# VHH binders against Fibroin light chain (FIBL): the designs that were tried, part 31

Target 1, 244 residues: Fibroin light chain (FIBL), of Bombyx mori (Silk moth) (p21828)
Amino acid sequence: SVTINQYSDNEIPRDIDDGKASSVISRAWDYVDDTDKSIAILNVQEILKDMASQGDYASQASAVAQTAGIIAHLSAGIPGDACAAANVINSYTDGVRSGNFAGFRQSLGPFFGHVGQNLNLINQLVINPGQLRYSVGPALGCAGGGRIYDFEAAWDAILASSDSSFLNEEYCIVKRLYNSRNSQSNNIAAYITAHLLPPVAQVFHQSAGSITDLLRGVGNGNDATGLVANAQRYIAQAASQVHV
Key: E = the ipSAE of ESMFold2; O = the ipSAE of ESMFold2 at other seeds; V2 = 0.75 times the mean of E and O plus 0.25 times the DockQ between their complexes.

## First folded at step 20 (VHH; framework vhh_nb_b201)

Design N1 (from w_VT with S56D; at its last look DockQ between E and O 0.04; V2 from the best seeds 0.00; counts 0 for: pae E 9.5 > 2, placed apart)
Fold by ESMFold2, look of step 20:
Structure N1 (fold): chain B 244 residues (1-244), chain A 122 residues (1-122)
Amino acid sequence: as target 1 above (244 residues)
Amino acid sequence: QVQLQESGGGLVQAGGSLRLSCAASGFTFSDYGMGWYRQAPGKEREFVALISWRGDTYYADSVKGRFTISRDNAKNTVYLQMNSLKPEDTAVYYCAAGDLIYVTESHEYDYWGQGTQVTVSS
C-alpha cells in the first residue's frame, strides 16, 4: 500500500532521512543493479544525487525528474526509442530560432505520453521484477530512432537558463551518452536533454512532488500503481500550462 | 575479415610533427567510433584520442592542444596529427574501433590494429 498525496506547485515532500530529495533518489537508484549502469550513467547518478542534496527546490525537482526518466530507460530489457524527446528538442530549438513555438507545443503530448509510459516501467520494478528485463521500451518510430537532434543548440539554451555548475558537468557527461553507439545511452541522452529544456524543466518543476512520491514508493518496495497515475496527472496538468 | 592498419610512424626530433593514419576494412566504418592508444615499454596502454561516429573528439590531458584526431569516412581512414612532439610521446600507437562510452577503458573497443612505432628523440 502507498499514500496518495495531492500536491501544489513547488512542493517537495519532506524526506525524513535528510529533509531533502537526496535520500529518495538514492533509494530509487538502489533498485537498479549497478551491473546495469555504465560509468557515464554512474557519473550522472552522482551529479543528480549532489543536485538533490541542495537546499533549493529547483535543483531537487530537476534531480528527481531526471532520475525517474533514467531509471525507466535502464530498466527496459530492449530499449525503445527517443523520438518523442528528439521531436521536443528540435521543435523547441526551431521555436527559439523562429519565434514560433506551435511545433514545440504539438510535440509535448507525445513526449509526456512517453514519460508516462516510462513511469509505468519504474513501477514494474516492484510488481513484476522478473519480467522487466524482457520488456521492450516505448517507441514512437522515426528516422534514426531519436538519435538525431540539435544537441548543441538545446544545451546552449539549457546552460543559458541557469548559472548552475551542475549543468556544465552534466553537459559533458550527457555528450558522452549522445556520442555512444549504444541506443539505450542515446535514449538517455535525449531524455535528459529534453527534461532540461527550460519550458519542459518548468513542467517537472511543478510536478516534482508527485514524482518524488513515486520514487519513494518504488524505492521502499511498494506497489506504486496509484502514485504513477497521480504523477501522470500532475505532469499533464503542468504541461497544459506551458506558454513560451 | 576486419583489418585496422596503422601507418605514418617513425623517428622525429622533439618539437616535430607526425601524422598517423589508420585504414579500416571489413566493417561499416562510418558506424564506429575510432580511437588511438599508445604503449611505451614497461607501461600500461593509455588512451590518446578518440572521435565518435558523429565526429565529436576527445583527448587525453597529456596531448590536448598538440594532437588532433580526424576521420574521412569516404576513405575509411582515421588520422592522428601529432604536433609539438615530446620524448614522453615515444610509444607504439594503436588504432581501435568501437563504442566510446568508456573513453579511458580499452575493453570498449571491438577491433585493434597492430600498432606503429613513434620515437621522439631529444
Scores: ipSAE 0.011, ipTM 0.379, lowest interface PAE 9.5, mean pLDDT 81
Fold by ESMFold2 at other seeds, look of step 20:
Structure N1 (fold): chain B 244 residues (1-244), chain A 122 residues (1-122)
Amino acid sequence: as target 1 above (244 residues)
Amino acid sequence: QVQLQESGGGLVQAGGSLRLSCAASGFTFSDYGMGWYRQAPGKEREFVALISWRGDTYYADSVKGRFTISRDNAKNTVYLQMNSLKPEDTAVYYCAAGDLIYVTESHEYDYWGQGTQVTVSS
C-alpha cells in the first residue's frame, strides 16, 4: 500500500524526482540544442546537469530553476534586457552594505514579473517551433540595458551563503558571461546572479516542483500552457513570502 | 602576443586519417574553449568541433563518429583526429579560442589561427 502526502502551494515545496531532475533537464535542453550558444553557456549546462543528479532537494531545485531561466532566455530570438535582474542585484547588495532592504523588497515584483514573462517563452519552443527568431525577450528599459551591476559584491554574498563546489565553478563561468559583449550572455549572467541571491534562491526553492513539471512537459514535447501558468502562480506566491 | 598555429594538414585519400594540431601561446590556455572550423572554396565557414575549458566536446552532425577533438593543457595544444575522411571534408581548417562559440555560424572569437589545408582525394 501507499501513503500520499499532500502539500499546499503556499507552504512546502513539492518533492522533486530524487535525482531524476537530470533527465528532465537533459530533455528540456534538447529543444535549444541547435541555438547559438557560447562555450560558457555549455559549461553552465554541464554544471546544472551534475547538480540535478545530486540526491538533495536544494541542489535539484537550484538546477531546475536555473535551467528554466536559461532556456527561457535562449528561446527569445531577440534578447530582452537585464534591467530587472540588475535592479534586484544592486538593491540587494546596497541592503547588505546599509542594513536597509526596503529597495530590495521593492525590486522583487518587477524581477519576478520578468521571470514570469520569460517562462511564457519556454512554451513557444513546443507550440511554435521554428519561430524563435520572432520571439522577443522581456525588456524593462534602463541605462546600459542592465549590463553593469555590482557583480562581485553579489557573488561575495552568494558564496558566503554556501560552501558548494558547484557555486565556485559557476562563479567563474558566470563571470565570463558577465564580461561578454553579447547581450544574451549578459542577460543570462544577470539572471543566474539574481537567482542565486539567498532570498531570491528561496523563492525558487519553494517553486521548484512546478518548474520541474514545466520542464518535463516541454522536454516531452507537450503544450505546456497550463504548466507555465502554474509555475507563475507558485513563484508569485513564494515571492509574497520573502522576508529580509 | 597571442598565437594560434595549426599544423598537420595535407593531402590524403578517401577513407584515410589526419591529425590536426593547434599550438597556442600568449594567453592562459586552460581558461579558454577551443574550436575547429572549416571553409571550402566559395562556401561559408562552418563549425566542426569544440572542446570547453572543462573538457566537454561537441561536434557538427557531419563529422560525429569520425572526428575527435581533444586538448592537452600541459602542451597548450588542441587536436582534431579526423578518421574516415571524405572528399566533402576538403577545406581550410581553422583553430579558434574564445568564450563565445556558436554552432551554426562563425562568430568573432577572441583569437583565430591562419588555417591549414586538408585535401581529400577520391
Scores: ipSAE 0.012, ipTM 0.356, lowest interface PAE 8.2, mean pLDDT 82
ESMFold2 (binder alone), look of step 20: mean pLDDT 85; pTM 0.871

Design N2 (from w_VT with R54Y S56D; at its last look DockQ between E and O 0.42; V2 from the best seeds 0.00; counts 0 for: pae E 15.9 > 2)
Fold by ESMFold2 at other seeds, look of step 20:
Structure N2 (fold): chain B 244 residues (1-244), chain A 122 residues (1-122)
Amino acid sequence: as target 1 above (244 residues)
Amino acid sequence: QVQLQESGGGLVQAGGSLRLSCAASGFTFSDYGMGWYRQAPGKEREFVALISWYGDTYYADSVKGRFTISRDNAKNTVYLQMNSLKPEDTAVYYCAAGDLIYVTESHEYDYWGQGTQVTVSS
């Protein structure tokens, strides 16, 4: 009847030592220091650095996963599209309205497949930095490039799922990215929004350790191909367990 | 048509103060970051200050502690309060608006004003 609360190995970030998530994120941002960034992207970067400095795993995991996605998006010289993210966003919000999540479940494969492609781009910053200028970011292809989706309904669900003050601040900033004239900003807005949908956030919560290892490996300047494969595997395993 | 119109420049003694204004029209002001740049004759245009749409401020080292950037979204206006002016601050000051910026070096903003002259006499 009496239980003691203690941190489990899964609740304590064993792959993220005290202060290490903030350091990993800071080094990862250095790789895209020479890219164009909107002021809104700079503000997201600041929020994520503050989240990574918190003592709880959930804040650190969210900061790492979002940072990886944003850095991957900033890496390619020609922006891709946001179609996979927009599809999962719309499918989720439709499921919330209707109670039928079959479309959402079907949208997860393409979305996490594109997340995996984005992780490959992070490794390219180290092994082929000169070639990224000629690269096109991940693109699924759809009308409008994924700029049109249920942004406000998605954020209603995101904010309802958490007490985090970081999410309230982030909403305001991501809305500016969503409304930007810049396609790279729009794509980042879609990926952040999709990353934060409650069932999707659980996938990244479970896989953040492997994503942290990837960012650390890239920060060491070494080929991280094996770490990319490991992160992709953990993401796929976590995605297979999604319940809505 | 998008316009940025600077005002408030002029001649001032060293140690004095000026407040520059930049009135914006033709775009949704609250969605843009705003910046001030300056260019002295024969020199490259250089960064002075910026304020994000969220309100974060950044300053060049040469003006930190002396200049303050602020914005009034209701009036579509950004301000640069310049205190403790030095002859080295003499330049044409330009207002700019954009949502892309290099962290390490300035990026051409989407829109630029025509400039206002600030002259600080010794």
Scores: ipSAE 0.000, ipTM 0.150, lowest interface PAE 15.1, mean pLDDT 80
Fold by ESMFold2, look of step 20:
Structure N2 (fold): chain B 244 residues (1-244), chain A 122 residues (1-122)
Amino acid sequence: as target 1 above (244 residues)
Amino acid sequence: QVQLQESGGGLVQAGGSLRLSCAASGFTFSDYGMGWYRQAPGKEREFVALISWYGDTYYADSVKGRFTISRDNAKNTVYLQMNSLKPEDTAVYYCAAGDLIYVTESHEYDYWGQGTQVTVSS
């Protein structure tokens, strides 16, 4: 029989491991294990490990993508800002309220550009591990450093788009990161929130296989330069097809 | 206005026990990790114990097996049960609140109490 829903590797980015994304992200987390982490960051880590252990692709893809973003932020010894993420969040929530998503579409290029730069930081865990404490995270420079966005409206949209019990628990934890006085926690909150906006989450859903390969390479101690390039390429390709 | 108020300090003989309490107000207690620190005269403030907002506990090596941290979210209170006290435990004990669970550096906590004196006699 023939269905119109049939999956094809030629048309979709490489898939993630069968129920084993948890081990991939656990090995990647070891590279930032010596970094001090807030209570909320450790709680997000645990929920993402649980999501990665689920048998469905969507849960594993979300866990992998969020883990990569969090590890990248923890890898920068001097935090950047969350301006690209805040712009995506505010442009999306404005679009939901107004019906006009032009600003949201314009915000995607800068956001995914900064995601790509963060992926470069992950490779530095392998090739320059002793020098990460001096690295500086990406920064655009904007009012409030990316703390100014409608967190509650964004999460209303995220939760309305899915019945996942993990998202309800994650909301409570990420709200704590959002309300922290710590800039790294705030940056992580913004990037998690932006990653989970429904059209953005679809980009990562389609790119998760390449991101999994990157995290596995880093977790095994491999120079991941080619894997970063592949992940950036698949993210850009998926982003070009965003619909709102 | 945020307030942390320690109580339960005092004078005790070596080998004795004390229970410290820290009553919290002005913030959502169940969302915060709570810690205990101590400072002896002429010394730097040092980490004693931490309890996360979800109940995991962590202790300095010098107090493991003797001290127990606990919390009661219904009463907005954190406790430090101190058993088998030694003269070396003599210090002012401070409670602190923050969103950190694996950090022993005191500058990472948002709020601090005024302290309660514990004195352990030989």
Scores: ipSAE 0.000, ipTM 0.155, lowest interface PAE 15.9, mean pLDDT 80
ESMFold2 (binder alone), look of step 20: mean pLDDT 84; pTM 0.862

Design N3 (from w_VT with S30D R54Y S56E T104Y; at its last look DockQ between E and O 0.05; V2 from the best seeds 0.00; counts 0 for: pae E 16.6 > 2, grease 24.7 > 24.2, SAP .673 > .668, placed apart)
Fold by ESMFold2, look of step 20:
Structure N3 (fold): chain B 244 residues (1-244), chain A 122 residues (1-122)
Amino acid sequence: as target 1 above (244 residues)
Amino acid sequence: QVQLQESGGGLVQAGGSLRLSCAASGFTFDDYGMGWYRQAPGKEREFVALISWYGETYYADSVKGRFTISRDNAKNTVYLQMNSLKPEDTAVYYCAAGDLIYVYESHEYDYWGQGTQVTVSS
């Protein structure tokens, strides 16, 4: 089941696709040039590779889903906004304070719809690399462009729900992205924060197989249009089950 | 190679105006915040103005209402329009670019220009 690819001395080798989440993630990240990654993004990339190397499914699923979303955000030449992520973050933290999660439950559909729209951008790394700078990230439009949300309350909830050393490291790095004036960095911070909210993480846990297939297709240089559509459907299916 | 080149400095009488320009190359200009700092002899470099990648502006209290920062992404250039100049505005003005985390701290900028002298007399 494991494949090994050999390369000539004059080529930069690609990571070997051995079917493990770590290899899948590494191949997908290779499509994003390091000069397009801030130091903070490089640090998140390393955390996610370490998470993908763990033996438990939950760590692998989280690493795959976060990687797909971050690469999607980096694939947009013109950034979208973080409004859907900010809404899910604020409605969740409001629910924790009040005991009323109706607003949070209603925020999930728009958020996962936005995630699905972003997944369309991942395929551009393979099929239209020369036009990436003209691609536009999805935007919902809201005050502050999605920069206004209760970052610390969200991370208090995330860290309280897990005994993961990866999340403590990730918090420090995501806080730097959150405090950035760069819209792309801020959008990525909001996405990661929203992704890690416990009920949201459960959706990605259930849909991770389809997201892994998408990243594998992209990492192998394949046109992944059908894999994007499949991941979108599985995410929507998992999200509808959380609303029950 | 990243390059920031300031221009438009010079001598001006109090109450006058100057427009500073900073031409940028070697990075994706549209993704960066651009800022202006100034340093008078014997003083620490101080924040003047910042414009984010999406066009939101921030100013030091000492220049609010007199200075205007703007950017032209098509020309990879940031501008500082300086009106109602005072002798205390005399300094070397530096252009900076960065993914800023704390607006008023100069160590948050990735790239700096060489500076342009502004001298306000009388």
Scores: ipSAE 0.000, ipTM 0.110, lowest interface PAE 16.6, mean pLDDT 80
Fold by ESMFold2 at other seeds, look of step 20:
Formats: structure tokens, C-alpha cells, sequence
Structure N3 (fold): chain B 244 residues (1-244), chain A 122 residues (1-122)
């Protein structure tokens, strides 16, 4: 059997730029000073640049979406939490074990809403760089700050869904972020893990074109307010069509 | 007990070279990123170089092209080759191990060495 997602009103999901994703994400990464990146984040950055250099859409889309989320998390002067990500991870893994995905479906709105709010932070790199240190990342305020989730079960599902050597290498790095004593590292680990869950990754696969436009605008030093709004719209549309 | 032990510091003339070593024990060295930091009297500790657990290297702008960090996982040792030394490089050099989001936020390192003095004379 197969499921078919319908796109609204003859709208075709925007194709990510053929072979151009690596330069787009590289310019966006330049807005984050290397002194603001941990060793693990620098390693993820290199994996994502290599992934963006692949010829297939899926690799490029994943690299673009992960880059946007990581840069957004790094753009907040005070980290938020990982509660929305932890909830989607736990509800997905519970669904895999039980066959009941109702909790997972309910977790998607808050998670993608959180993702959309983080995209606003990316534009602030260009239009309000002096205010970033005062910005606060989104937070839901759950116990443990979103550190409590079944990391290994999530990554079992992620790795089972793909033969990609990039995901195996990424698992090792994300596990170090997950086990770090730093809350920003923990938040990024949860985001990457949630992003790569197969049904979540499909949302980003469908919205990657708009996220690429956003990163290109930021990387060129342009006010990307309209591009943020467009990316938020495509993400919400794709998320509303998730079926498991 | 975890230990990081620096060696190889000393007095050197401007334009000269030194190689610092940091021997690690008491933890799984291959799983850690390793870094070098330095502190001149009256100044805050500053980032010099780091090397990831995969071997990728990163440098402060002030040392790019002059310093090289490397690691030997078989010997649990990280090195800092310092060439073309300047009086401004005079500091206590510290070895560190850990995972860091922010290179300059030294409180994120799990382990630190005791430091080795490097003095560059004019």
C-alpha cells in the first residue's frame, strides 16, 4: 500500500536548487562565528556541507533543513528548551512500539510551531545582530528541559529508514551532543533527532525549497522577513498532511 | 582519575618554534575533542586551537597559518606545533578535553590540564 499527500491547488513543492545547496548553507554558516560553535557543531556543519554536495534532492533537503534549525538555535543568546522535540521523539517511538500514533500526530503541531518560531531568529542575524545576545529561544518549560526521551530508539528508527553513511556518522556526533553537559548542545541534539524521524523528515523534504530561499536571503545579507513567512507557511502545510 | 599533562613549554626567541604535548589518561580519549587555550597574566583565557574526535581542526585567527594541532589516538596525546612565534604568544598554554558549543566558553570543557609556560623573547 501507498499513501498520497495532496498539495494545495496545483501548487508544486518548490524544488531545491540543483547542486547549489552546499554554497547556500556555507554562506549561511558564515554568519555564525566559529568561536560560537562547539567542536561537535563544527563536525555537524562539515557533514551537512558534504551532504548538501550530493546530487540527490533528499540529501540536499535534509542538509538545508538541519542547517536552518541549528543556526536558529545558535542565534538565541539564551537557549530555549527541547520540550517540543522530546515530545515528538517520545510519541513517535511509543507509536512504533504500540502501533498507536495518535500521540505522535498530536505532537506535530507544537513541534512545527516551535520550528517556525525559531526561523524568525535566523533573520535577526541580518536585521538585528546587536540584539541577538538578549534574545531568548522558544521554551515550553517541561521537566528536564527536553532531555528525557528515548534517544536510542529514535536513532534505531532513523538508521533503519536509510542506508546513508552520513546518518551513521551524524549519529555518533549527535550522541555526543545528547550526552553533553551543555543545554544548547542538548537542544540541538533533540532537534536533529526529531528532524530525522522518517515522517518528520518528509515534512522538511517537502518544504526544503522555501527553507533554501530563506538561507540564501540570509547568506546574502538581505532582510528575509517575507522568506521566513513563506517557509513557515510551507512547513505548516506539509505538516498538516502527515500520515503514518 | 582523569589527567591531562602538558609538556614542551619553555623560552624561545621570536621567530622560533615549540611543540607542546598533552598526554591524556583516565577517559576514552578517542571520544573527546581536544583543545589548546592560553592565558597571559591579567587576561582571560583565550581559545587557540581545537581538533575534533574525527580529526578536523579549527584555529583562532591570531594563530592561523603558524600553529598546527594534531592528535595521536594510539598514544592518547594531542600536540600543538607552534611556528613563527611572536612575543604576543607568551602565555600559559592549557590542554582541555570535552564537547563545546562555544569555543571560547571554557566552562564547557570536562577536563583541563595544569598548563605549561611558553615565553617568547624579542
Amino acid sequence: as target 1 above (244 residues)
Amino acid sequence: QVQLQESGGGLVQAGGSLRLSCAASGFTFDDYGMGWYRQAPGKEREFVALISWYGETYYADSVKGRFTISRDNAKNTVYLQMNSLKPEDTAVYYCAAGDLIYVYESHEYDYWGQGTQVTVSS
Scores: ipSAE 0.000, ipTM 0.240, lowest interface PAE 12.5, mean pLDDT 81
ESMFold2 (binder alone), look of step 20: mean pLDDT 84; pTM 0.861

Design N4 (from w_VT with D31E R54L S56D V103E T104F E105S; at its last look DockQ between E and O 0.58; V2 from the best seeds 0.00; counts 0 for: pae O 13.3 > 2)
Fold by ESMFold2, look of step 20:
Structure N4 (fold): chain B 244 residues (1-244), chain A 122 residues (1-122)
Amino acid sequence: as target 1 above (244 residues)
Amino acid sequence: QVQLQESGGGLVQAGGSLRLSCAASGFTFSEYGMGWYRQAPGKEREFVALISWLGDTYYADSVKGRFTISRDNAKNTVYLQMNSLKPEDTAVYYCAAGDLIYEFSSHEYDYWGQGTQVTVSS
């Protein structure tokens, strides 16, 4: 059992091994029927596999964390909403404009709580696959379901924070998901956009090891109940330490 | 009955401008992406421009900087402003409605108009 209460800046995290994150992602994706993936989702999947093949921890951490969230959203038979993600996106972009991030800090608890609820769905792919069509994705509840938010301002901030060519390609595909009539596509666009906001990405960077363990367990066909609980705990602890 | 009716086509000199309109009825226009495609004789129908239900725009490389797509949800109408026209722009222009996530393929659109002729003379 591993407890992460404080992340040391001088130590390289060892939760993602060298050169195998792409295999973890690929095996986890095997549990999602290809007929349940739009072409845009397949394109995101390929970007994430390529990112996971890079030698640096940050690319691998981002790829595994995004994969977990996307698979979780695809696992719900009845989509939830994008409200928690939209709130964090809008409050972040308001903070960028105003210099005041208090609203953003307040939005993080509900967002990461929503992420944790989605992670429960990932294990169901293994232990209850026939019942997923009846599962309901988490919903915070807000006017419009969170379908409209400051998408372009958020991506301006995301792209300004990184030199990664993968993010430019991902932006184009996520914009297509954002523009879709389909609520599942909108929810995934909101999740990816919120995930990649620089302070949010730091939470997933710090919790990537526990998320990798979860995806490995699912990809191997193992009951991952304890791994879900562990990922939820690490995410919550990392989220409590966000420094904007 | 769903209808997409294009208008504004015609004959124009090279370097000129033209504005196409597409009036829509029979569906909830504000929830659909709208696109323009064109087809020259003997050629495949090709993508020109699209605008999402949220107003985001996308263009074929051949028309970037010259054409502008826009929409007016109150009038159920999508527009294509075509500037700096070239003889190569000569085609029948079609309005289409659908979910525009996928490959911008003409085969993925739910509804198509009957087309309007645009002819650009040398």
Scores: ipSAE 0.000, ipTM 0.352, lowest interface PAE 11.7, mean pLDDT 82
Fold by ESMFold2 at other seeds, look of step 20:
Structure N4 (fold): chain B 244 residues (1-244), chain A 122 residues (1-122)
Amino acid sequence: as target 1 above (244 residues)
Amino acid sequence: QVQLQESGGGLVQAGGSLRLSCAASGFTFSEYGMGWYRQAPGKEREFVALISWLGDTYYADSVKGRFTISRDNAKNTVYLQMNSLKPEDTAVYYCAAGDLIYEFSSHEYDYWGQGTQVTVSS
């Protein structure tokens, strides 16, 4: 089909939905206005599209789950905070240092609950895009809004768990988001960092199919209310099986 | 009202040193990234150094090992220590404040100073 925008004479066709993870996330990203994306977010988007194009499930699952969370954060007109993500990051790195992961296990419920609430915002891109300006992102509430946490210790653990070149490039970009003054950028940096912690990544690895279905529904312009509920259910189920 | 005021520029012999300062007011300094850029006559403004609000530093290849950026949040001031100066370092040096200022064009900065001249004679 033909899509008209400010470059209509030379319009590049929108990526078609061919059932592949890269097509799914590309179509979902098209619902987010480019004026709502910093250059760093655009760079992450490109990394995730490349990851989704890999032949292995783990790369595809990570790209899909990160995309869903980032789009959810960008869909709130007023950003929430990074507190749930910062708590899971700090409690995980404390667990690595001490050998005691009880605090980390306790942090998972609030974090995945926060993720689930953000998924509701993705469906709103399709069914009520005009109201997103007035939506408020979820906020757990903590000192400093969760902007400072054990970023380097977390990324040491993330990079040690994989030899993927995508993660090394992503680290550099996420560090820019972490160092940003912008609270939305800080929230996204915390989300990506928390998402990629090895035990957390296992949850999204198991849930990626349902998240893919959600993004496909949104990317096709469909009301995805039932798909949000399904993704929330699979995330909760996978989270209940975390062992550290 | 936001203000960035550079100081410390001047004329120096090649191999010498200068310390530039940029005093900031009118915004929450500790929450901003700070950078230094320079512009020689007839050339485009180019990146020199930046320091994030958390203190991480980044440098252009042409100044690595010779220049050091630092900040003092208690004094709302960012510094550029310039050692082993070369005639090629001659330019107007600008202080800037903003968000995501690493790898961004100049229009990604919220605030700019008026600049201070650095002249390095051979």
Scores: ipSAE 0.000, ipTM 0.229, lowest interface PAE 13.3, mean pLDDT 82
ESMFold2 (binder alone), look of step 20: mean pLDDT 85; pTM 0.871

